# Ledger of designs, part 6: VHH binders against StAR-related lipid transfer protein 4 (Stard4)

Target 1, 199 residues: StAR-related lipid transfer protein 4 (Stard4), of Mus musculus (Mouse) (q99jv5)
Amino acid sequence: ASISTKLQNTLIQYHSIKEDEWRVAKKVKDVTVWRKPSEEFNGYLYKAQGVMDDVVNNVIDHIRPGPWRLDWDRLMTSLDVLEHFEENCCVMRYTTAGQLLNIISPREFVDFSYTVGYEEGLLSCGVSVEWSETRPEFVRGYNHPCGWFCVPLKDSPSQSLLTGYIQTDLRGMIPQSAVDTAMASTLANFYSDLRKGLR

## First folded at step 21 (VHH; from D25 with V104I)

Design E25
Fold by OpenDDE, last read:
Structure E25 (fold): chain B 199 residues (1-199), chain A 124 residues (1-124)
Amino acid sequence: as target 1 above (199 residues)
Amino acid sequence: EVQLVESGGGLVQPGGSLRLSCAASGFTFSSYIYIGWVRRAPGKGEELVARISPSGGSTSYADSVKGRFTISADISKNTAYLQMNSLRVEDTAVYYCARKSLTISTGIKAFDYWGQGTLVTVSS
């Protein structure tokens, strides 16, 4: 309970960061990715934003832990719920595919996940937690507080504004330039894949 | 024990309507599962007709039934439904209710529990 509250508040703070503190990392047709130095680790906090042509509930259902995510997200290769506290709160374990021609090997994450109402929309957020069980075939990554805000567009409730805040420590021996490239691309691809999944 | 029990199948004329029910037991309609309707027509393969996340209400339909079929769920009754309108002869099939939980698989193969099926026959 304390984790969920703190996590929610942290994400709300990120969502309040002024525009001039962000620098564009990647701009494609349908999504913009910004970054700023993270206060949580020696890396970057990324902000991604794009308009989705779907209602908030459907967008979040595709993002949050559940049966939908694996259908569309090309980066995610497995997803398990390890602990279920409430319908909107769980600990999940998921794995990711290799990236950048396998310069970044597959990763494993164990995250606390929490989905809650935010304004007229939803916030799905998460943070990595310690988990003793390890699998040698995966490098354990670590997600600092991260999440997705999804709110309906004013005067167009059939569309939603999806904003993500991601700060992932991939760990391992990876050049920082590769990490930066991978993160920007991952976020851009996330929107592209999600849009395909929502069709 | 997880169980799914379909009901509501029968004979109907083209253009008619039918409502199928799927009563689930042994699990709850949580955010981490969804219910699907899969049909198997004579001599044809399986087709995922519709799916729903009961908790969130999100739905998806095959192109073949979009605009005619509506999947829904009543969480309080732990029951899913398939409202079939404007039925066509080609809709004739055994309709199965199935559950998908969190797995690494996608598509029809991802469903881990199935009902016994209910026959829907559309003929003049």
Scores: ipSAE 0.020, ipTM 0.412, lowest interface PAE 5.3, mean pLDDT 90
Fold by ESMFold2, last read:
Structure E25 (fold): chain B 199 residues (1-199), chain A 124 residues (1-124)
Amino acid sequence: as target 1 above (199 residues)
Amino acid sequence: EVQLVESGGGLVQPGGSLRLSCAASGFTFSSYIYIGWVRRAPGKGEELVARISPSGGSTSYADSVKGRFTISADISKNTAYLQMNSLRVEDTAVYYCARKSLTISTGIKAFDYWGQGTLVTVSS
């Protein structure tokens, strides 16, 4: 659809943002997290990057909607496919655990998900869509265009470079320092937990 | 009604090979499931030896079988396979095929449907 092409093009645009527009937000081991002001909302667009010791298809299969994601992602507490369009796109609903001793209460997201080729690798991206059903135990958050680029390391065929762009409005009344801490920490933990989940 | 039917077990000498099949019915292979092979040797617990996402081809192996076993799937036949090469006496076990869908459970408890098992005996 037109939404998948527009989403893909937006992520490619983010992936073209020059290095000097980013500010480092966190470094943990070999993972770096950057941020810059968002054009979508009053918040930040986050970028994260790190090397994965696996091939692109395995890495992306552990991120996109599917059974592998639920084996390793400690933040994700449920995943439902609400609408299936093609093998590479769906509408999914997922929930996240409370963070910082429930200063950030559990969230629910309903996202359009799209996975497509990118250079010699893959892009798995998403954006929240309107979904009228809500549940009282969750705060409905909103993901502005987000995604993960994964490409092989040219001279190291068993490894991939994983770069993510995350742009989440957690909604609700949360102290800004808690938001900043949660976003940067979640991205660093994502890499650590994914590495443990791969093979 | 979901069913998983294993076949291909038998007696083989050390160093030999066997190919196990897991024919699935009642669901189609998709990116929302993976198939696993779990083995149980006499007097031992279950060991998850291999997993495959049939649509994407993503795989995972236990250290005990890496380099010797290969899991694969044929989507058109709705069947997963376990090619077992360089078999050792310690590979003797009943091998079960199992499915995981979108559940938050991990490990052996994550599988919602199981086959009947097929016996593999590796002996001189």
Scores: ipSAE 0.524, ipTM 0.792, lowest interface PAE 1.9, mean pLDDT 89
Fold by OpenDDE, fold request of step 25:
Structure E25 (fold): chain B 199 residues (1-199), chain A 124 residues (1-124)
Amino acid sequence: as target 1 above (199 residues)
Amino acid sequence: EVQLVESGGGLVQPGGSLRLSCAASGFTFSSYIYIGWVRRAPGKGEELVARISPSGGSTSYADSVKGRFTISADISKNTAYLQMNSLRVEDTAVYYCARKSLTISTGIKAFDYWGQGTLVTVSS
């Protein structure tokens, strides 16, 4: 309960950051990615935003831990729920595919995940936790507080605004430029893949 | 023991309607599963016609049934439904409900438990 509350509050703080504090990292037709230096680690906090042509519940269902994510997210190669505490609260383990022609090798993450109501929408957030079990075939990454806000559009209830905050320490030996490029691309692709999955 | 039991199948005329039910036991409709309706017509392969995440309500349909079929779930009853309207002769098949738990597998092969199926015959 303490973890979930702290996590939620942290994400809400991120969501209140003024626009002028963000710098555009990547802009494509249907999604914009911003970044600012993270206060959690020597890296960036990314903000991504785009409109989804679907209702909040469907969007979040595809994002949150569950059977939907692997159906559409090309970057995610596995997903397990390790512990389930209560409704919308669990510890999950997932792996990612290599990126940038395997300059970035596959990663493994173990995250506390929490989904909760936010305004007229939902917040699905997470943060990496320590997990003793290791698999040598994966480099363990670390997600500092991350999350996805999804709220309905006021003028179009069948659509929703999806805003993500991501600050991932990929760890390993990766050039910073590669990390920066990969993160921006990953977020853009996330939206693209999600849109395809929602069709 | 995990069990899925279908009901509601039968003979109907083209243009008619049927409502199939899938009663689940041995597990609950959590956020980490979804229920699918898969049909197998004579001489044809399996087709996933609809799926739902009962907890979140997210649904998906095959193009062949979009606008005609509606999948739903009642969490309180641990039961999923398939409302089939405007039935066509080509909808004739054995309809199975199946469960997909959180797994790396996708598609029909990802379903780990199946009901015995219920026959739907659409004929003039």
Scores: ipSAE 0.299, ipTM 0.676, lowest interface PAE 2.0, mean pLDDT 92
Fold by ESMFold2, fold request of step 25:
Structure E25 (fold): chain B 199 residues (1-199), chain A 124 residues (1-124)
Amino acid sequence: as target 1 above (199 residues)
Amino acid sequence: EVQLVESGGGLVQPGGSLRLSCAASGFTFSSYIYIGWVRRAPGKGEELVARISPSGGSTSYADSVKGRFTISADISKNTAYLQMNSLRVEDTAVYYCARKSLTISTGIKAFDYWGQGTLVTVSS
């Protein structure tokens, strides 16, 4: 549909933003997290990048909605498919654990998810959609266009370069410094946890 | 109802090969599940030896079987397979096929449906 095309094009646009527009937010080992002010909301668009010791298909299968993701992602506490369209797209509802001693209480998100080819690799992307059913144990957050690009490394085809763009409005009453700390740390931990999940 | 039915077990000499099948019914292979093979050897607990996401083709293997076992799936037959080559006496076990869907549990507890098992005996 036109939502999947617009989402995909937006992620490709983020992937074209010049390096001098980004500011480093965190660096751990070989993973770098950058950020810049979001054009979608009063917050940040985060970029993360690191090399994975696996092929694109395995890496993306561990990120997209599915059983592999739930084997390693310590932050994700549930995942339900609310609407199934095709094997590469769905509406999903997922929840996240509390962070920073529950200063950020558990969140839920209802996202359209879309996985598609990108160059010699894959793009798995998403954006929150309207969903009237809410649950009082969660704050409903909102993901503005976000996603993960994964392409093979040219000089080492058994490895992949994984680049993420994350643009989350956590909603609720949270100090901005807590948001910034949680986002940068969560992205760095994402890479280390995913690496362990891939073995 | 969801069912998983294993077949292909038997007696084989060390160095030989067997292919196990896991025929699924009551659900269709999709990107929201994976199929695993779990074995229980005499005097040992359960060991998850291989997993496959049938739609995506992603696989994972225990170190004890890497390079010797290959998991695969035929979506049109709704069936997963475990090709076991270079078999050793230590591979003697009952082999179970199992399914994981969208649950936060990991390891053996993550599987919601199990087959009845098929016996593989590797001996001279």
Scores: ipSAE 0.592, ipTM 0.834, lowest interface PAE 1.6, mean pLDDT 90
Fold by ESMFold2, fold request of step 25:
Structure E25 (fold): chain B 199 residues (1-199), chain A 124 residues (1-124)
Amino acid sequence: as target 1 above (199 residues)
Amino acid sequence: EVQLVESGGGLVQPGGSLRLSCAASGFTFSSYIYIGWVRRAPGKGEELVARISPSGGSTSYADSVKGRFTISADISKNTAYLQMNSLRVEDTAVYYCARKSLTISTGIKAFDYWGQGTLVTVSS
């Protein structure tokens, strides 16, 4: 629908935010994570960037809803497609494992997912939607507009640049310092685990 | 009823080529599944040799077959293929087509539906 266009435009807007608006939140061997205050909730918009040793289609196919994602993502514990619309969009429900010795208990999310072309690559983006069914073993989190841009690396045609924008409201009673640690660490681990999954 | 039917196996000389087909019925190829080819040689365990996501065209290969085997899919025919080139005696096996959907399991255990298998014999 028109919601997919608005979501896409929001992610393009995030991708245009100037470098001086970001603060480095974490820098590990092969990935940098930045953050800035979110305009959607009382929390942060995170940006992550790193090079992948694979072509755009393979990288995005390992991120978007599908069987590849479940082969490598240690945090994701289930994935259901609740509604099919077109090949490139759906409503999905997924769950995550507990983090930080279960200080952050398992979460579930119900998201609209949309994958579309972007320049010479792809954008896979999402946002949580209303879904009345809940389950007691999970805290229902909320993803504000989020997504992954993946474009070919000009000097190396077998590589891609992967840039993510993540705005997750984990909900529940969690100290803010634990939230910040979990978000930055989760993004760094995402890249590390994805690289292993692509090998 | 979900079914996977392999065809195209047979006897071929070393260095030769063969193309296997896996016709699917009871479900449509989509981005929520991938198709794999698994082989079992006599007296040996199972080896996952290739996988394909028919939507988007993403593929993965075992090191033992990289550069020699190519997996592909034709969505309009609901059929996956394994093109096997530069065949070697050690490629002799029963080749199975299998499907993975949205399950947390990995490897051979992740496949929920299997074909009957087709025998490939590489011998001079």
Scores: ipSAE 0.490, ipTM 0.779, lowest interface PAE 2.1, mean pLDDT 89

Design E25
Fold by OpenDDE, fold request of step 25:
Structure E25 (fold): chain B 199 residues (1-199), chain A 124 residues (1-124)
Amino acid sequence: as target 1 above (199 residues)
Amino acid sequence: EVQLVESGGGLVQPGGSLRLSCAASGFTFSSYIYIGWVRRAPGKGEELVARISPSGGSTSYADSVKGRFTISADISKNTAYLQMNSLRVEDTAVYYCARKSLTISTGIKAFDYWGQGTLVTVSS
């Protein structure tokens, strides 16, 4: 309970960061990715934003822990719920595919996940937690507080504004430039893949 | 024990309507699962007709049934439904309801529990 509240508040703070504090990392047709130095670790906090042609509930259902995510997200290779606390709160374990021609080997994450109402939309957020079970085929990554805001467009309720805040420590011996490239690309691809999944 | 029980199948003329029900027990509809209707027509393979995330109400349909079929769920009854309108001869099949929970698998094989099925026959 304390984790969920803190997590939610942290994400709300990120969502209140002024525009001039962000620098564009990647801009494609329908998605913009920004970054700023993270206060949580020696890396970056990324902000991604794009309009989705679907209602909030459907968008979040595809993002939050569940069988929908694996259907469309090319980066995610597995997803399990390890602990159930309530309908909108769980501990999940997921793995990611290798990136940049396997310069970045597959990663494993164990995250506390929480989905809650936010304004007229939803916030799905998460943070990595300690988990003793390890699998040698994966490098354990760490997500600092991260999440996705999804709110309906005021003039078009059939569309939603999806905003993500991501700050992932991939760990391992990876050049920062490679990390930056991977993160920006991952976020852009996330939107692209999600849009395909929502079709 | 997890169980899914279909009902509502039968014989109907082309253009007619049927409503199938899937009563679930041994588990509750949650945000981490969805219910699907899968049909198997004579001599054909399995086809996912429709799916629903009961908690959020999100739905998806096969192109073959879009605009004609509607999947829904009543959480209070732990039951899913498939309203089939404008039925066609090619809709003739055994219809199964199935549960998909969190898994590394995708597609129809990811469904871990199935009902016994209910036969829908569309014939003039």
Scores: ipSAE 0.427, ipTM 0.756, lowest interface PAE 1.5, mean pLDDT 93
Fold by ESMFold2, last read:
Structure E25 (fold): chain B 199 residues (1-199), chain A 124 residues (1-124)
Amino acid sequence: as target 1 above (199 residues)
Amino acid sequence: EVQLVESGGGLVQPGGSLRLSCAASGFTFSSYIYIGWVRRAPGKGEELVARISPSGGSTSYADSVKGRFTISADISKNTAYLQMNSLRVEDTAVYYCARKSLTISTGIKAFDYWGQGTLVTVSS
């Protein structure tokens, strides 16, 4: 199977994991974050869910690789498309700011990105790929299969339900408590900043 | 040779309507860019009024124009539009069409290609 098909199937499998396998990690306003141990690395698979006051197309266009992302995502400091395949898939390189007063130094990721239909909505997913060029300003991190499901909210067609699965190996030697705090903060800030960006 | 060409400006009464066009050439509309309309009133700085991702259809508006202006695109004509309704005297400005590609900057400084501008005058 192609990388896009395998990636999509993996995200659908995560979306089918029964509720009793997840543990609540954080609740911030209307956003809930859960986690479970990852089977890909020594860390966690995070799940986040919240309602967005916009239609699926607008929400996903602000998340997928594109010009909207840097307007609202305070963590992401750059985004480049390294290879084009089709309108819905590419290899992208992005960087993140230092976190927790630079206890976590800036990171760089090189990901395959794929956007596809899901029920009456969309799935935008990704996974890191090998890329030999590195830059000394950044630690090269690794995203295991990750993605965002976005579907129309029942009885409120102007709203969407956004569910994310995040599985990031930040690499380097950083304290586990800093990793756990950064992941929880990143997910809370993601929803908060995206909501502001959609207004 | 990316080029953006605006048209449709002119004199209009308060409460009236006007439609601006931005014809694009030298690039393909994609999910990796958006088209914006930026206006500059006499003696004032530039204001980003509206944005559209032409292929995806996502839009965003400044608070000053929400509910009155509508940005749209016609992929087959490689053209973006700004429909301006319920015009007010304070909407008087030169309106520029501009393109944003992937970049670190936000706001007006992130645009890499600009049109020549079209004057909109709202006056009795």
Scores: ipSAE 0.377, ipTM 0.732, lowest interface PAE 2.9, mean pLDDT 88
Fold by OpenDDE, last read:
Structure E25 (fold): chain B 199 residues (1-199), chain A 124 residues (1-124)
Amino acid sequence: as target 1 above (199 residues)
Amino acid sequence: EVQLVESGGGLVQPGGSLRLSCAASGFTFSSYIYIGWVRRAPGKGEELVARISPSGGSTSYADSVKGRFTISADISKNTAYLQMNSLRVEDTAVYYCARKSLTISTGIKAFDYWGQGTLVTVSS
């Protein structure tokens, strides 16, 4: 309960950051990615935003831990729920595929995940937690407070605005330039893949 | 014990409608599972017809039934439904309700619990 509350509040703070504090990292059709220096680690906090042609519940249902994520997210290679608390709260473990021609090897994450109502939409957020079990096949990454806001468009209830805040420490020995490139591309691809997943 | 019990199958004429029900017990319709309807026609393989995440409400359909079939769920009753409209002869099959929990597996093989099946026959 303490974790979820703190996490939610942190994400709300991120969502309140002024526009002039963000710098464009990547702009493609139908999605923009911004970044600013993170206060949590020696890296960036990324902001991504795009309009989804689907209702909030469906969008978040595809993002949150559940049966849909692995079906569309080509970056995620495995997903397990390690601990289940309430319906919208769990600890999950997932792995990611290699990136940038394997310059970035596969990663493993263990995250606390929490989904909650936000205004007329939903917030699905998470943060990495300590987990004693190790698998030598994977480098353990770390997600600082991150999450996805999804709210309906006022003029089009069948569409929703999806805004993500991501600040991932991939750890390992990776050139910073590779990390920066990977993060921006990953977020852009996330929207593309999600749109495909929503059919 | 996890159990899925299907009902609502039967004989119907082409163009007719049926509504299948899948009553689930031993587990709740959480965000970490989805319910699927899988059909097996004589001499054919298994086909995932439709799936739903009851908690979130997201649905998916096979192209063969899109626009004709609607999958839904009532969380309060822990029951999933398949509304089948504009039925065709080729829709004749045993329809199974199945559960998929959160696993690394995908597709039909990822379903871990199945109902006994209900026969749907579309014939003139």
Scores: ipSAE 0.339, ipTM 0.703, lowest interface PAE 2.1, mean pLDDT 92
Fold by ESMFold2, last read:
Structure E25 (fold): chain B 199 residues (1-199), chain A 124 residues (1-124)
Amino acid sequence: as target 1 above (199 residues)
Amino acid sequence: EVQLVESGGGLVQPGGSLRLSCAASGFTFSSYIYIGWVRRAPGKGEELVARISPSGGSTSYADSVKGRFTISADISKNTAYLQMNSLRVEDTAVYYCARKSLTISTGIKAFDYWGQGTLVTVSS
C-alpha cells in the first residue's frame, strides 16, 4: 500500500545519509549511537548500530510486534494489535515504563508497523498514526518514521548488522537533558537486552 | 475455543528417536504467538525445552536439548512438531505443548494455553 511504501522509502533515505552528517551521541562496547536534528519535529533523529550474534530473521522476529519482543524488552510494558492487515503489517498500541526515576512518565504509542525485505535482510519500520482513544495513565507519544535494518554480516554468516533509526517525540513536559539521556541510554540498552533475549 | 493436542509420545530406548506433534485449533499460527514445548519429569519442576514462532521460523532451545531436539511447524496444518533424537533416560517426562501470545509475563508463566501432555519414557 501507499503508506507502507512511503514509510519504507523514508527509512531507506535515512539509511543513505552520509556519515559526516551524524554526530556521535554515545558509544557502549560495540554499539554506536549517533544523532542529527530531525526534519520532522524539534528533536533528534537517532541512529544506532551494532552486530548481533544471530541470523537476520531471528533478530527481526525479536524486534517486530510479537511474543519474542515481550520476553526481553523490559521498557515495553504492553503491546496490543489494534488492526490486522497482513502478516507483515498492523496497527499496534504499546506502552513504555517510566524512565529516569519517573522523570519520563509512562508513554503509549499507536503505530503502523511494517516489515519487508531489504537487500539480503529485512527492514522493520513504523510510524505513529492518529488514534482517538487515550488513557490517562499514559502520555501519548509520537514516533516519526523509524525502523530497524538488519542484514547478514558478509564475513560472518551467523551474524547480522543491526542499524536503527529512531525519531520519537515523547511529548509532555520533560527537561531536554532528560530526553537526550533517555534516548541514548535506551538505544544502548536495547542492544544489550536484545542480545540476552536471543540467547 | 483455543485447544492444543499433543501426540506421539511413547516408550523408546536410550539413543532412540520420537517425534511429537501439537495440533492447534481455535487460533491460527501467526507472528503474534509462539509455541513452546515444556516437559515435566516425575517429581520435578517444569522445563521449557523449545520454542518456535511458526510464522517467522525463529526457534530457541534449552541447553539440555540443543543439538538433539528440533522444533518445527507446518502452518498449513496448524501443527508444531518436536523431533527428539539421541534420547536419554533424563528426557523421560510428560511433554506439554503451550502457546504464548502478547503478554508481559516471561518463562513458563507466560503461556496462556496448554495441552494435556504426552508421556515420553526413555528406558531399556
Scores: ipSAE 0.501, ipTM 0.785, lowest interface PAE 2.1, mean pLDDT 89
Fold by ESMFold2, fold request of step 25:
Parts: sequence; C-alpha cells; structure tokens
Structure E25 (fold): chain B 199 residues (1-199), chain A 124 residues (1-124)
Amino acid sequence: as target 1 above (199 residues)
Amino acid sequence: EVQLVESGGGLVQPGGSLRLSCAASGFTFSSYIYIGWVRRAPGKGEELVARISPSGGSTSYADSVKGRFTISADISKNTAYLQMNSLRVEDTAVYYCARKSLTISTGIKAFDYWGQGTLVTVSS
C-alpha cells in the first residue's frame, strides 16, 4: 500500500519535469525519446511519447502484467506473478532476451507493479523489489521507478497519448555504448511493436 | 481442474443471430488471463475471431467479424459470451472457447485450455 503511493507520486513528479531538463535521444516517426541523468543511479531516466490508435484501457492492458503483453513484446521471454495483492497490483518476475548479439545477456527483474487512475486515463508503474531467489542463466537487473501514463486525446476519442518513464539499471558488465543503443532501440521498438499488437 | 464449457450453438439462417456462452470453472476471471473464441471451418483451419480481458473489458476482433460479433464477459457468472449477428454461410464452424494466461506463445498455440466446441451452422 505504502510502496504504491510512493511509486505513484514519484512517477507524477517525473511527469512534471520541465521540458528544458530533457535532451532528445531519438526520434523515430512520431515517437520521441528523451533522456536526462537519473537521480537514482549512475545512468539515465528516459522519457518516450507517442500516440496510440486505441483507447486507454486497451493500451494499458497491453502493457501491464498480463497475457496481452506477451502477445506483442518480443523482448519479454517470460512473466510470472509471484504475489497477487489486488487486481491492480502484484509482484512479478519477468525475463528479457539477449540484445545486441548477447552483448547484453538475458536479464530478469522482480518488480512491484501498480496500475491506477490518472486524470482521464491510467498510470501503470513499477519498481524492482528485493527477491532472494536468482537463476544463473539471467543477470538480475533493477528497475528504478518507471511507468506509463496513458490519457485520451480530446480531439480524437479513439486515440490515446502514451508517455513512458524508463529507468533501468541493467547491472553486470556492459559497455556504455551498448546500454545507450539498447535503451534507445528498445523504446523505439516498444511503440512500433505495441501498435502492431493493438491491431 | 480448469474447464471451459461452450453452449449456444445450432442451426441458423443467413442474416440471423446466435449467442455463444463459455462457462469457466477451476479458475476465476482476472487481469492475468484473456478468453478467446476460435473457430474451425471446413477447409479453413483455425481462426481466432475475438478476445476479451474479462476484468478490464479490453477486446480484440478479427477483421472477418468486426462489426458483426461482440465478445463480452460476466465476472459474477465466470462466463464469457460471443454475440454473433448478421451471420453468413462462411461463419459455419465449430466454435471453441479458450483461455490464455501468462505464456510466451502467441496466436492459436498460446491458449492453454480449450472447451469441447459448439457447432454453428448457417444455412436455410
């Protein structure tokens, strides 16, 4: 309960960061990715934004822990719910495929996930939690507070604006250029793959 | 034991309507599953026609049925429904209810539990 409130407040604070603090990292079609130095670790906080051709509930249902996410997210190789609290929050364990010819080896994350109302839409957010069980085929990464805001477009009732804040410590020994490339590519692919998944 | 039981199939004239039901037992509808309707017509193979997240109400439809079929769910009855309107002869098929949970497989192979099927025949 307390972790969900703190997480939500942190994401709302990120959503209030002034545009002058962000630097454009990548722009692909109508998707823009920005970044700024993280205050949580020695790395970056990424912001991504783009329009989705679906209503908020459908978009968020494809992102939050659940079966839709696994239909389209080719980076995600498994997802388990380790603890269920309410329909809107859980502890999940997920894994990711190796990236850049396995320069970034497969990762696993154990995250608290929380989905809640935000203005006329939804916020689905998460943060890694401590979990003692590890598996040798994965590097345990850490997600600092992260999440997706999705709100309807007022002039286009069938469309939504999707804004994400991503703050991942991949851990392990990874060249910085590989980290930068993987994060930028992952965010660009996220939007294109999600659009295909929404049909 | 997870079970899905379809009902509501039968013979109907072109242009008519049918409502299929899928009663679930052995699990409760949640945000961690969706229910799909898959049909098998002679000579066409399997086609995923509709999906629903029962808790959130999110839906997806195949192009072949958009505007004619509506999938819904009643959480209190642990039951999903497929309302089929403006039926055509090519909608003739065995209709299966199926569940997807947290699995990496996609498409038809992603469903881990299947009902027995219910036959829908569209003919005069």
Scores: ipSAE 0.548, ipTM 0.804, lowest interface PAE 1.9, mean pLDDT 89

